# Miniprotein binders against b1l550, part 241

Target 1, 279 residues: b1l550
Amino acid sequence: MRLPEELLERARDIHSEAPSHRIKLDRVGSFGLKVPVEFKGFLLLAEADVWVSLPEGRRGVDLSRQVEAIYELSNPPKDPFSLCREAAISLLEKLNYADSSGVSIRFDAPLQDGESLKYYGVEISSIASDEIINKIRVEILGMTACPCTAELIRAYKSSEIAATHTQRSLGILEVSTKAEHPDPDKLASIIERAMSSPLRTYTKRPDEGGLVIRSLSNARLAEDVVREMIHLFLEEFGHLPEDTHILAAVRSMESVHMHDIYAERSFSLDEIRKEISSH
Below, E stands for the ipSAE of ESMFold2; O stands for the ipSAE of OpenDDE; V2 stands for 0.75 times the mean of E and O plus 0.25 times the DockQ between their complexes.

## First folded at step 23 (miniprotein)

Design mp21 (at its last look DockQ between E and O 0.86; V2 from the best seeds 0.73)
Fold by ESMFold2, look of step 23:
Structure mp21 (fold): chain B 279 residues (1-279), chain A 99 residues (1-99)
Amino acid sequence: as target 1 above (279 residues)
Amino acid sequence: SWEEYQEYRKLLLEAFALIREAMKLLREGNPEEALRLLEKAFELAQRAFELAEDSPFTRLALWLMAQIRYLQAEAYKKLGDKERAKELKEEARELEEEL
């Protein structure tokens, strides 16, 4: 049974009332929305979260206006970074009782991989208040080769054999900045270049052999993959604001172990420059 | 192939454009013309879905087909055909469950 429209006018406006407990909330929103985006010529179905702050004196959020804020901007499909920023601003305009808003957009980004595509994970966000903070997280798989086992095998019989265990490793770069979001393809490239070798979606036998040889010739500890990510990041993105915050991490799915290993470093650009210059 | 992707992209962008026009027509109180556009948009999205095969690109086409069914349901509600609107909303939900 559909309720008569005149009841809407007679009912209390629950959202604008004061709550029984006057406690502010940091994030109230709609999560898991599906939105279309266009990333570097690819039309993709992304997943989005939208939220606003809720002051202590307001009981609820008008959820339809939140959803409206992002969907009004999503046709025609557009660049997810622009959608993210513009939707965050629109949320503050539409829900003027909030002092902050946020939008997150997640998608698997396609990369050309020979004649095929491979994918890596991207999550971006924009948090708007009196300023806008942009965050991007990139996750991409690569191959790592253990240098400790390689050295042990080399020392055995003083052989010329370059052998060690190899495994898939997940590299992670996360950047929070007042500047525009860094290009996710460049972040993915940094991660892959820090690994022993990239992973390919499809390889012919000669290409497969080449990947293995690169891994053996470029064996690295997970700790050193993280250090290399930081080095490469600073070369390409050292120009970002000094208060830009970065997390660099690797989760290695070690082929000869029952467990993953994990290495991580977080830092601001100001912090890491001082650290490096002291050595 | 790249040619298949370009056709897929063309079909979906045309469907998005028809959806924008249909939504405008619905706001202006012209649900009959909105329905004409939405039927064409659905055909385009369905062709894109078929071109995408079993690739990750099928998800956007499928989602768009569901959105078109929701809009068609809204149009039929404005025309007073509540039974047809209910059927289209159910079809849209079924399409979304396939995602």
Scores: ipSAE 0.686, ipTM 0.901, lowest interface PAE 1.1, mean pLDDT 86
Fold by OpenDDE base, look of step 23:
Structure mp21 (fold): chain B 279 residues (1-279), chain A 99 residues (1-99)
Amino acid sequence: as target 1 above (279 residues)
Amino acid sequence: SWEEYQEYRKLLLEAFALIREAMKLLREGNPEEALRLLEKAFELAQRAFELAEDSPFTRLALWLMAQIRYLQAEAYKKLGDKERAKELKEEARELEEEL
């Protein structure tokens, strides 16, 4: 039931009132909005979060204006990178009491896998204040083969290709930068190349066999995968600003244990360059 | 197929354009013409939905169909037809539940 507009005119503006406690809030907004985007020619429905800061002297945020800001920019559908940046800026313009804003857009990105499409998770964000920080998070599943078990079996059977357990592993790259958002397909490629093998949506038996053999011949610990991700990232994205922050992580869904193996490294480009140069 | 996707994309972009125009007409106080455009937009979105069957692209088509129903409900409300507006809102809600 939409209340008659006449009732709205009689209601006090609660949002503009002084709060009972004069405390600034960092993020206030609407989460889980559905917004259309165009990603590399694909029209997709994404989820979006929009927020602004709230000064200590204001009770609440005008949430309707936040929603309007992103929807005005979403028709026609545009690339999620521009949408994030433009919406973040628009939020600050529309909500002049805010000193910071943010937009996050999440969707499954299509990736060509032969004649089929596979998908990886993407979250694209922009935070606006005195500066704009762009953030992208990519998650993609791959396969890892355990080198430890392979070595044990090799020692036992003296085989060139030792059997080992394999598992699905989730690779994560998160990049925060003052530059433009890094290409998520490149990030996904880095993750896949860092693992023992990629996953395929559809495998014929010969292809499946080849995939398994590849994994066995490229056995890697979760720790190895993270290090390889960092190495490949530096090769591809080493041109980004030195204050660019990166999180590289892997979660291996272990097949021989009930628990997962997790490894991560958080770093700035400046920090990691200094670390590598010291060796 | 790629050809099917291109047709899907075309249909949705046309629907989005009609929605933009319909929203303008609603703001200008012309709900009758807005309804004509929204009906066309719904037909396009529905065709796109059919083309996207059993694919991840179905969600956008469904969402767009729901948004069109909400806009139609708004137009009927402006025309004084509260009953039809209520029906269309319910249809929109049902479409959103499939997302």
Scores: ipSAE 0.699, ipTM 0.893, lowest interface PAE 0.7, mean pLDDT 89
ESMFold2 (binder alone), look of step 23: mean pLDDT 88; pTM 0.884

Design mp22 (at its last fold request DockQ between E and O 0.88; V2 from the best seeds 0.75)
Fold by ESMFold2, fold request of step 24:
Structure mp22 (fold): chain B 279 residues (1-279), chain A 99 residues (1-99)
Amino acid sequence: as target 1 above (279 residues)
Amino acid sequence: SRELYQEYRELLLEAFKLIREAMKLLREGNPEEALRLLEKAFELAQRAFELASDDPFTQLALWLMAQIRELQAEAYKKLGDKERAKELKEEARELEEKM
């Protein structure tokens, strides 16, 4: 049953009323919006979340203005970093009762992989208030080889064959900074280089053998991968502001265990430099 | 291949442009001209869908085709053709179900 438009004109503006309980809310928004973006020459369908803070004295958010803030900026498709930042600013302009806004944009980013494409996960966020905080999370799959099993097999009597189990591992880098978002391809590269070998979408037998040999030659614990990710990150992004926050993590889907193995470290650039310089 | 993706990309960018123009025409009260542009935009998006090599490219093309059908429905509603508008909204839902 569709309600007449004239009735809606006479209805109370529920959203601008005071709520029964005067409690501020940190994030009120529309989640799971589909938006087009252009990333490094590729047109992609991304998923976006938009939100604002809601003060204690306002009952609800103006949902139509909220959705308009991102859709008005999405045609022609543009790079997701600009879309994210501009939409966050537009939210504060359109919803002037909010003291902060946020936009997240998620997509699978293509990478050239021989003659094929492979994909890794990207989530870009901008949170606007008196300042803008930019956040990026990158997730990419790679291969790891267990060094403990490799050593046991190598130590096994008369064994000259290098062997260990290999498995898929998901590497994660998340960066929160006042600077521009780091390039997600560089973050993905850091993750892949920290692992035993990259994962390929199309591999023939000679190439598969090369990946396995590379993995065996570069066996890594999940802990080792996280440490290497941090090392490589600092080499490439150590110039970011000192209060930049990073999370580095690996989730390994171990072939011989019932459970995933997980390792992580979070830090600010200031914190990790003090830690490293103390050695 | 790079050449096939470039063709896919060019088709979609033209479809996005026609959509922008059609939306402007709808705001200006010219739904008949908007429909002409939207028909062309749908043909371009459909051709891009046929060229799509990877799931993400298929998903974007299908999504855009559904958006065009929704805009066509809006245009027919402004012309007073409620039956055609209803049919186009159903087609949009069917396209989204393929996603």
Scores: ipSAE 0.812, ipTM 0.946, lowest interface PAE 0.6, mean pLDDT 87
Fold by OpenDDE base, look of step 23:
Order: C-alpha cells, then structure tokens, then sequence
Structure mp22 (fold): chain B 279 residues (1-279), chain A 99 residues (1-99)
C-alpha cells in the first residue's frame, strides 16, 4: 500500500531532529550493499559499506542519500580504488552535516594461476575528513610446513628432506596510507612468497609433488612468515609515507593441533625503520 | 576462456549502458521507452549469465538481472500496471536468492 503523498508532507523529518542525548557518532551508514566494480579488467560484484559521522545535534543520517552516492558512481562500473575515494568525497558533499565519511569495498580478487583463476580477499577503503586516508586489506591462503617437526624427523632418519606436517595458513596485510592504495596483487604476492608455498587451484600430480617438495624445503614458522612478509613489504613499498601504518599477520590452521597459531606485527614505516636500523 | 570473458564483459557493459539510459527515461517520465531498453538489457544480462563459468561472474549477472527486473517493476508501476510490477518484483527476489 503506497502511503498517500500527503502523509509524507505531514511527517516530521525525524533525522533532522535534535537527539535526546547530544552525542556525536563516528560511523553511521549502510553496510552490505552490493555494487559492481571493474578490477583489473574484471567486472565483479563487490560488497560495500558506506558511512558518515553524525554530529551531536542531529538525530539520524539520511541513509538514502548515502546509498545514492555510491550507486551514482558505480554505473558504469569503475575501479574500486577510485570508487572508494570518489564516494567518500561525494558523501561529505551530499551530507554537509558530516565531518567525516568512509567507504569500504570487499570482493574476491581474481589472480591468474596458470590457466585457471584463483582468488584472494580484498577490502579497499577510503576515509575522508580534512584528509583522505586509503586503506587496503589483503588476505590470501598459502601453505606452511613446520620446521620443528622437520628437524625432529631429520634427526631421527638423517634424511636431507625431512617429512613434516603442512597446513593452510592465512596471510594478512593491511596498509593504511595517505598515498594511493597499494597494489593488492603485489601485496598478495608478498604474502605468498613469505609462506612455504602458494596454493594452487588445480594441480596435476607432478605439480602437486613439486609444490609439496618446495614447501618442505622452505619450512617456516608462523613467526617466520610474518617477518618475511614485513621484509618483503619494506623492499617493495618502502617508498610510502613514513606515517603509513601496516598490519602483517598470519593465521596458521595447524593440522596437528585443534587450535590455530597466530602471529602479527603492527607498525608504522617510521617505527620499523628505526627498529631495523638499531640492529 | 579469454574470448568468452570478453564477450561476457561486453554484454554486461552494454546492459549497464542501457540501464543508465532507462533510468534517465524513467526520470523524464517516459516509462514505455525505458521498458524497451530494460528488456534489451535483460536479454544481454541473461546471455552473459549463460556464458559465465565462475561464481563471481554468475553472481554479477544474476544481480544485474535482478536490478533490471526491479527497474521494470518501477516502470510498470508508473504505467499503472500494479500486477505486472508485483510479478517483476517477485522475479527480482528469486534471482537474488540464486546469488
């Protein structure tokens, strides 16, 4: 039943009213929107969150305007980096009571793996206020082989290549910067290179054997993986602003234990450079 | 294959274009012409769906088909055909559930 338009004219604008409690909110918005994007030539459906700050004197946010802001920018589909930035800016323009805005776009990014595609998780965000902060989070699965068990078996059998248990490990790189978003494919590559071996979607038997052998020959603790991720990140992205913030993490889904092993380091580029220079 | 994906991409991009034009026509008060464009867009999206081999591509095609059905429902509502509008909204819902 369509409410008569006459009722709309009589209805108070609830969102513009003063709240009962004058408290500023940091984030108010719509989460889980579906938006099309074009990522490196691939048209994909992404999930998006859009939000703005709400001043203490306003009861609510005009959510419809938020949704309109991102959808206006999403047809034709564009790269998610530009979409995030432009939408964040547009939100501030459309919602003039907000002093900050944010957009987050999540999707599985296709990555060429031989003749097939594999996927890794990406979350691209932009937060706009007096400045724009760009954030990217990349998650990709790899394989780790345990060096401890390998050493025990080596000691027992005196073999050059010791058998060890292997497990899937989730590598995470999160970067927040005032610069442009780092290339997620490069971040994914760093994670894969930091692990014992990458995962493949399709393995022929010889390829599978090679992958396992490679993993065994490059056994790494979760701690080793994180350190290697940081090292590789510094080599590739050391040119980013010094106030760039990084989270490097690994969650190893241990095959011999019922619990996961987790390791992380959070740092700024300035901080980590000072740390490394001190050694 | 690369060729199949290119065809898929072209179909969807054309569908997106038609949707933009249809939305403009709807705003201008021309739902009849909007419906003609939306029908073409739906056909393109459906063809793209048929070409899609992977889940992400299938999902986008389904989503676009659902969006087109919603826009068609809006157009029919403007034309006073409430029954057809309801049917199209239901079809949109069914497409979204397949995602």
Amino acid sequence: as target 1 above (279 residues)
Amino acid sequence: SRELYQEYRELLLEAFKLIREAMKLLREGNPEEALRLLEKAFELAQRAFELASDDPFTQLALWLMAQIRELQAEAYKKLGDKERAKELKEEARELEEKM
Scores: ipSAE 0.649, ipTM 0.874, lowest interface PAE 0.7, mean pLDDT 90
ESMFold2, look of step 23: ipSAE 0.761; ipTM 0.927
ESMFold2 (binder alone), look of step 23: mean pLDDT 88; pTM 0.889
ESMFold2, fold request of step 24: ipSAE 0.804, 0.801; ipTM 0.945, 0.942
ESMFold2 (binder alone), fold request of step 24: mean pLDDT 88, 88, 88; pTM 0.890, 0.894, 0.894
OpenDDE base, fold request of step 24: ipSAE 0.600, 0.603, 0.593; ipTM 0.859, 0.860, 0.857

Design mp3 (at its last look DockQ between E and O 0.72; V2 from the best seeds 0.68)
Fold by OpenDDE base, look of step 23:
Structure mp3 (fold): chain B 279 residues (1-279), chain A 102 residues (1-102)
Amino acid sequence: as target 1 above (279 residues)
Amino acid sequence: SREEYLEYRKLLLEAFKLIREAMKLLREGNPEEALRLLEKAFELAQRAFELAEDSPFTRLALWLMAQIRELQAEAYKKLGDKERAKELKEEARELEEELGKW
């Protein structure tokens, strides 16, 4: 939707005024825009944030131009990666007073789960300045089984598969790189493989039983999950630039406690390689 | 189903095309022809909405329907029909409210 041009002109005059305080702002923009995207053949409605820097000599940002920039690129719907990059660049071109821009696009990504679709959260971002930095954040729920309780039960009852409590766990991978955005499906796969088991949207009884058995046989602490995520990430994405920054995290919604367990590691590829090589 | 989704996708892509053309016509000062295209676009989006039912794809269809109603309102405003423009804007608002429930 284009705001009436007449309203845009009046807003421009105020924005071009000198501010009362000459202070540069890092990010000024519109958050929570709705934009259509095409993700791996799926047409989806995403949420988008768009922003630019504001120099010290300008009172405000022309917000209407920001919105126009992203919507012009959104019809026809395109992949969110290209949309993000192109919009970030377009913002700098349209708002010549800005030295940096950014775009973030969020949606639930469909993932094939047998005959059904499951969804994971994804946020795709690009920040443009002298360079373009691409960022992707993937969040997906899985299941973890506690190895501590399993060990206690094993000690009490001699069984090959010890009963333990299970819980839903949110896995998070965030990657910032000067390279192209990593494939979010691969990131989601890494998270799922790092957990005791994936979650299923629809399970028949035999499938449910199998899922539980698998989780019990692959009991992992939140800490184990994070370490496994990092390990699997290095195997799949070790080719990324060394200055690529990664956040790997897990939030376990504990079933036996009222609080959640959280574990994370932030690192660059060069840093983590040095760490692993030292052992 | 896959077939339903493909039809959904086809409908929406055609609607998006019509919207682009309608917007061009509006800029060129041809609101009457723009309205004809927007009406077709709305019908396509509505069919897509019906196909989506209780799926995540409902959101895009609703959003597109709302956008089309807003563009129709703009076109009627250019034609001097303020009453019809107001009605369509209200319909757009209702669709946006429905979108907010999803």
Scores: ipSAE 0.668, ipTM 0.879, lowest interface PAE 0.7, mean pLDDT 89
Fold by ESMFold2, look of step 23:
Structure mp3 (fold): chain B 279 residues (1-279), chain A 102 residues (1-102)
Amino acid sequence: as target 1 above (279 residues)
Amino acid sequence: SREEYLEYRKLLLEAFKLIREAMKLLREGNPEEALRLLEKAFELAQRAFELAEDSPFTRLALWLMAQIRELQAEAYKKLGDKERAKELKEEARELEEELGKW
């Protein structure tokens, strides 16, 4: 059943009323919207969240205007970074009672992997107020190989045999900055280079052997993967503003354990530089 | 393959263009011309859907087909054809349900 549209002319605007409890809300919005984007030549369906702050004197948010803000900007499809930033600005313009707005866009980014594609997770955000703060999170799978077991096996058989347990590991880099979003492909590359070897979507037996040999030649603890990610990040992105915040993490799905191993470090560029220079 | 993706991309970009023009026509009060463009857009999106071969690109094509059906329903409402509008809205819902399985 659809109600007659004439009732809209007679009904109270509930959203503009004062609430019974005058409490500011930080995020009120529409979550899980589907939007088209164009990422590096790929047309993709992404998932978006949009929100605004709600002042203590306003009862509700105009939800249709929130949805309008992002969908108006989504045809023709454009790069998700521009869409994210422009939609956040549009939200503040359309919902002028708000002090801040935010947009998040999530998609699986295609990455060429030989003759096929593999995918890694990307989530970007832009939060607008009197300034804009940009956040990006990248997640990509790789391989790690245990150096402790490799050393024991080497010592047992001298240097004739190289072996250890290997496993899938999920690497994570998350960056919050006032600068433009870092390139997600570069963040994914940093993560993969910090690992023992990349993962492939399809391999023939000789290629499988090469991945295993590469991982054995570059065995690393989860802790050392995180440290290497930080080192590589600083080399590539050390020029970002000093208050840029980073989270570097790895979750290793250990092949000889029933549980995952996790390592992480969060820091600002200011913080890590002081830490390094204190030696 | 690369060739198949380039054709998929070409079909969808043209469909997006036709949708943009149809939405302008709807705002201008020209639902009959909007419907002609939307019919063409749906054909293009459907061809892109078939080309995607049940791959990750299927999601965008399905979503776009659903959006076109919703716009067609809006156009028929403006023409006073409530039965056709209802059928198209239900078809859009069915396409979105199929999308949710991905």
Scores: ipSAE 0.660, ipTM 0.886, lowest interface PAE 1.1, mean pLDDT 86
ESMFold2 (binder alone), look of step 23: mean pLDDT 85; pTM 0.859

Design mp4 (at its last look DockQ between E and O 0.74; V2 from the best seeds 0.72)
Fold by ESMFold2, look of step 23:
Structure mp4 (fold): chain B 279 residues (1-279), chain A 102 residues (1-102)
Amino acid sequence: as target 1 above (279 residues)
Amino acid sequence: SWEEYLEYRKLLLEAFKLIREAMKLLREGNPEEALRLLEKAFELAQRAFELAEDDPFTRLALWLMAQIRELQAEAYKKLGDKERAKELKEEARELEEELGKW
């Protein structure tokens, strides 16, 4: 049943009241919205979160205005970076009691892989206040080969065949910056180039052997994959503002272990340059 | 194939355009003309669904079909056809359930 419209007009506006406990909230919003986007010519269904800060003197947020703000901007579909930024700005304009707003958009980004597509994870955010902070996280699967096992096998009776265990590994780059979001395809490329071999969406037995042989020629510790990701990131994105923050990480799903191996490093561009220059 | 994707994209972009026009008509109090556009938009989205070769394209087409059914239900409610509106909302729920499988 629907309540009469006249009754709604007489009810208290609960959201605009002061709360019993005057405590500011950092993020109040709607999470898990489905929105259409266009990424590099592909129409995709993304998931979005929208939020604003809530001052101590306001009891609640007008959630319907938040949801309307992003949906008004989502038809026709547009690139997710523009949608993210424009929606964050619109939220601050529409909900003028907030001192900050945020929008996150998540999608699986297609990459051409021969005649097929493969996909990697992307999450972008724009957080608006007196300035805009842009964040992007890219996750892509690759293949790693263990150099320690490769050395043991080589040493065993002077093996003529290079061999080691290989496994799928998830590479992660996360960037927070005042500049525009880095291109997710470039971040994905950095991750794949740091690994022993990329993964393919379709592999026949001869191609499968080629992937394994390629990974054996590039055997790397998870720690060294992370170091290579940082090196490649600095080559391509070292021009970003000095206070840009990065997380580089790898999770390897080890074929000979019951558990995964994880390595990560967080840094600002200023911090890592000082560290490198001190050696 | 890339040609099939380009047709998929063309169909969906036209469906999005018809949806925008229909939403304007609903705001202006013209649900009958909005329904005409929404029927065409659904046909286009369904043809795009049939062309979809990858899960992400299937998901977007199904989601759009569900959105169109919700708008059709709103239009029928404004016309006083509560039974038809309920049927369309139930179809939208079924499309959302199907979407969750992909």
Scores: ipSAE 0.782, ipTM 0.936, lowest interface PAE 0.7, mean pLDDT 86
Fold by OpenDDE base, look of step 23:
Structure mp4 (fold): chain B 279 residues (1-279), chain A 102 residues (1-102)
Amino acid sequence: as target 1 above (279 residues)
Amino acid sequence: SWEEYLEYRKLLLEAFKLIREAMKLLREGNPEEALRLLEKAFELAQRAFELAEDDPFTRLALWLMAQIRELQAEAYKKLGDKERAKELKEEARELEEELGKW
């Protein structure tokens, strides 16, 4: 999509003016752009945000150039990781007054679920300055079973598998690193494995029964899920730089309460390693 | 099915190629040839849309159709056909509105 040239010229003159107040801005850009990507062989429409810093002596950012930068790189569609990195770099080259740039791409990532596809949320970002920081956020729904209620029922009625309430839970992993973006499918897998059970798009009755039984057999608090996510993350991604920052979180949509339960931990790899080694 | 998706993918990738070529032709001052490629690209995108059974694939096809209509409108504007350009822009808008429902 090219904006009319006439609009570009007029916009350029205004943006090059001195501002009334000489203040630097950290992020100025276009949010909610639609861009095609190819993710693991799937052509998808993603939402993208693009931005740059604005120096104190410039009134505005040439937004048209920002949009052009990402669209030039989006045909043919490419993987969102490369698109983010290349677009962030291109923005700095095209907008030489900026000392930093950023690109964020969001879409629902397809994940194989038997013979069907299910989807999880992914946001891939790159921020460029003197260095490039890559960020990825993965969100996927799973199921949790409450161990507290299970224990109460077990105490009342002796059964091998105690009944308990179950709920949908949103697991979140966010990783910021100077290394390459972690594989989002691996992150999604970590989240699913940390929960009582995954969710399925379509289940036959026997499969549904099995899913519930698995959930009941792996009853976990939201806190347990977060700790398990961290543990599994360290096993899979412990090779990342020590300054890599991670957010692990769970939001449980409780079935017995009107409110959600939330648990999180933010940490660097260095910090969490020191914490674990101290025990 | 995976086979249907592969066909969908093939159609869209070809459409993207034609769009790139059409954009080049527009820059070179050849809107007539650009329009021929864009018409073909639209047909491919429409076929892809018809094959799409899932929301993500439907959205991409609709978006691409809208983009092609916008480029066609630009080409007609360069040719001096303002009426046709306006019609195509309206069609693009309608496709974008449809995209917003998905």
Scores: ipSAE 0.653, ipTM 0.876, lowest interface PAE 0.7, mean pLDDT 89
ESMFold2 (binder alone), look of step 23: mean pLDDT 87; pTM 0.869

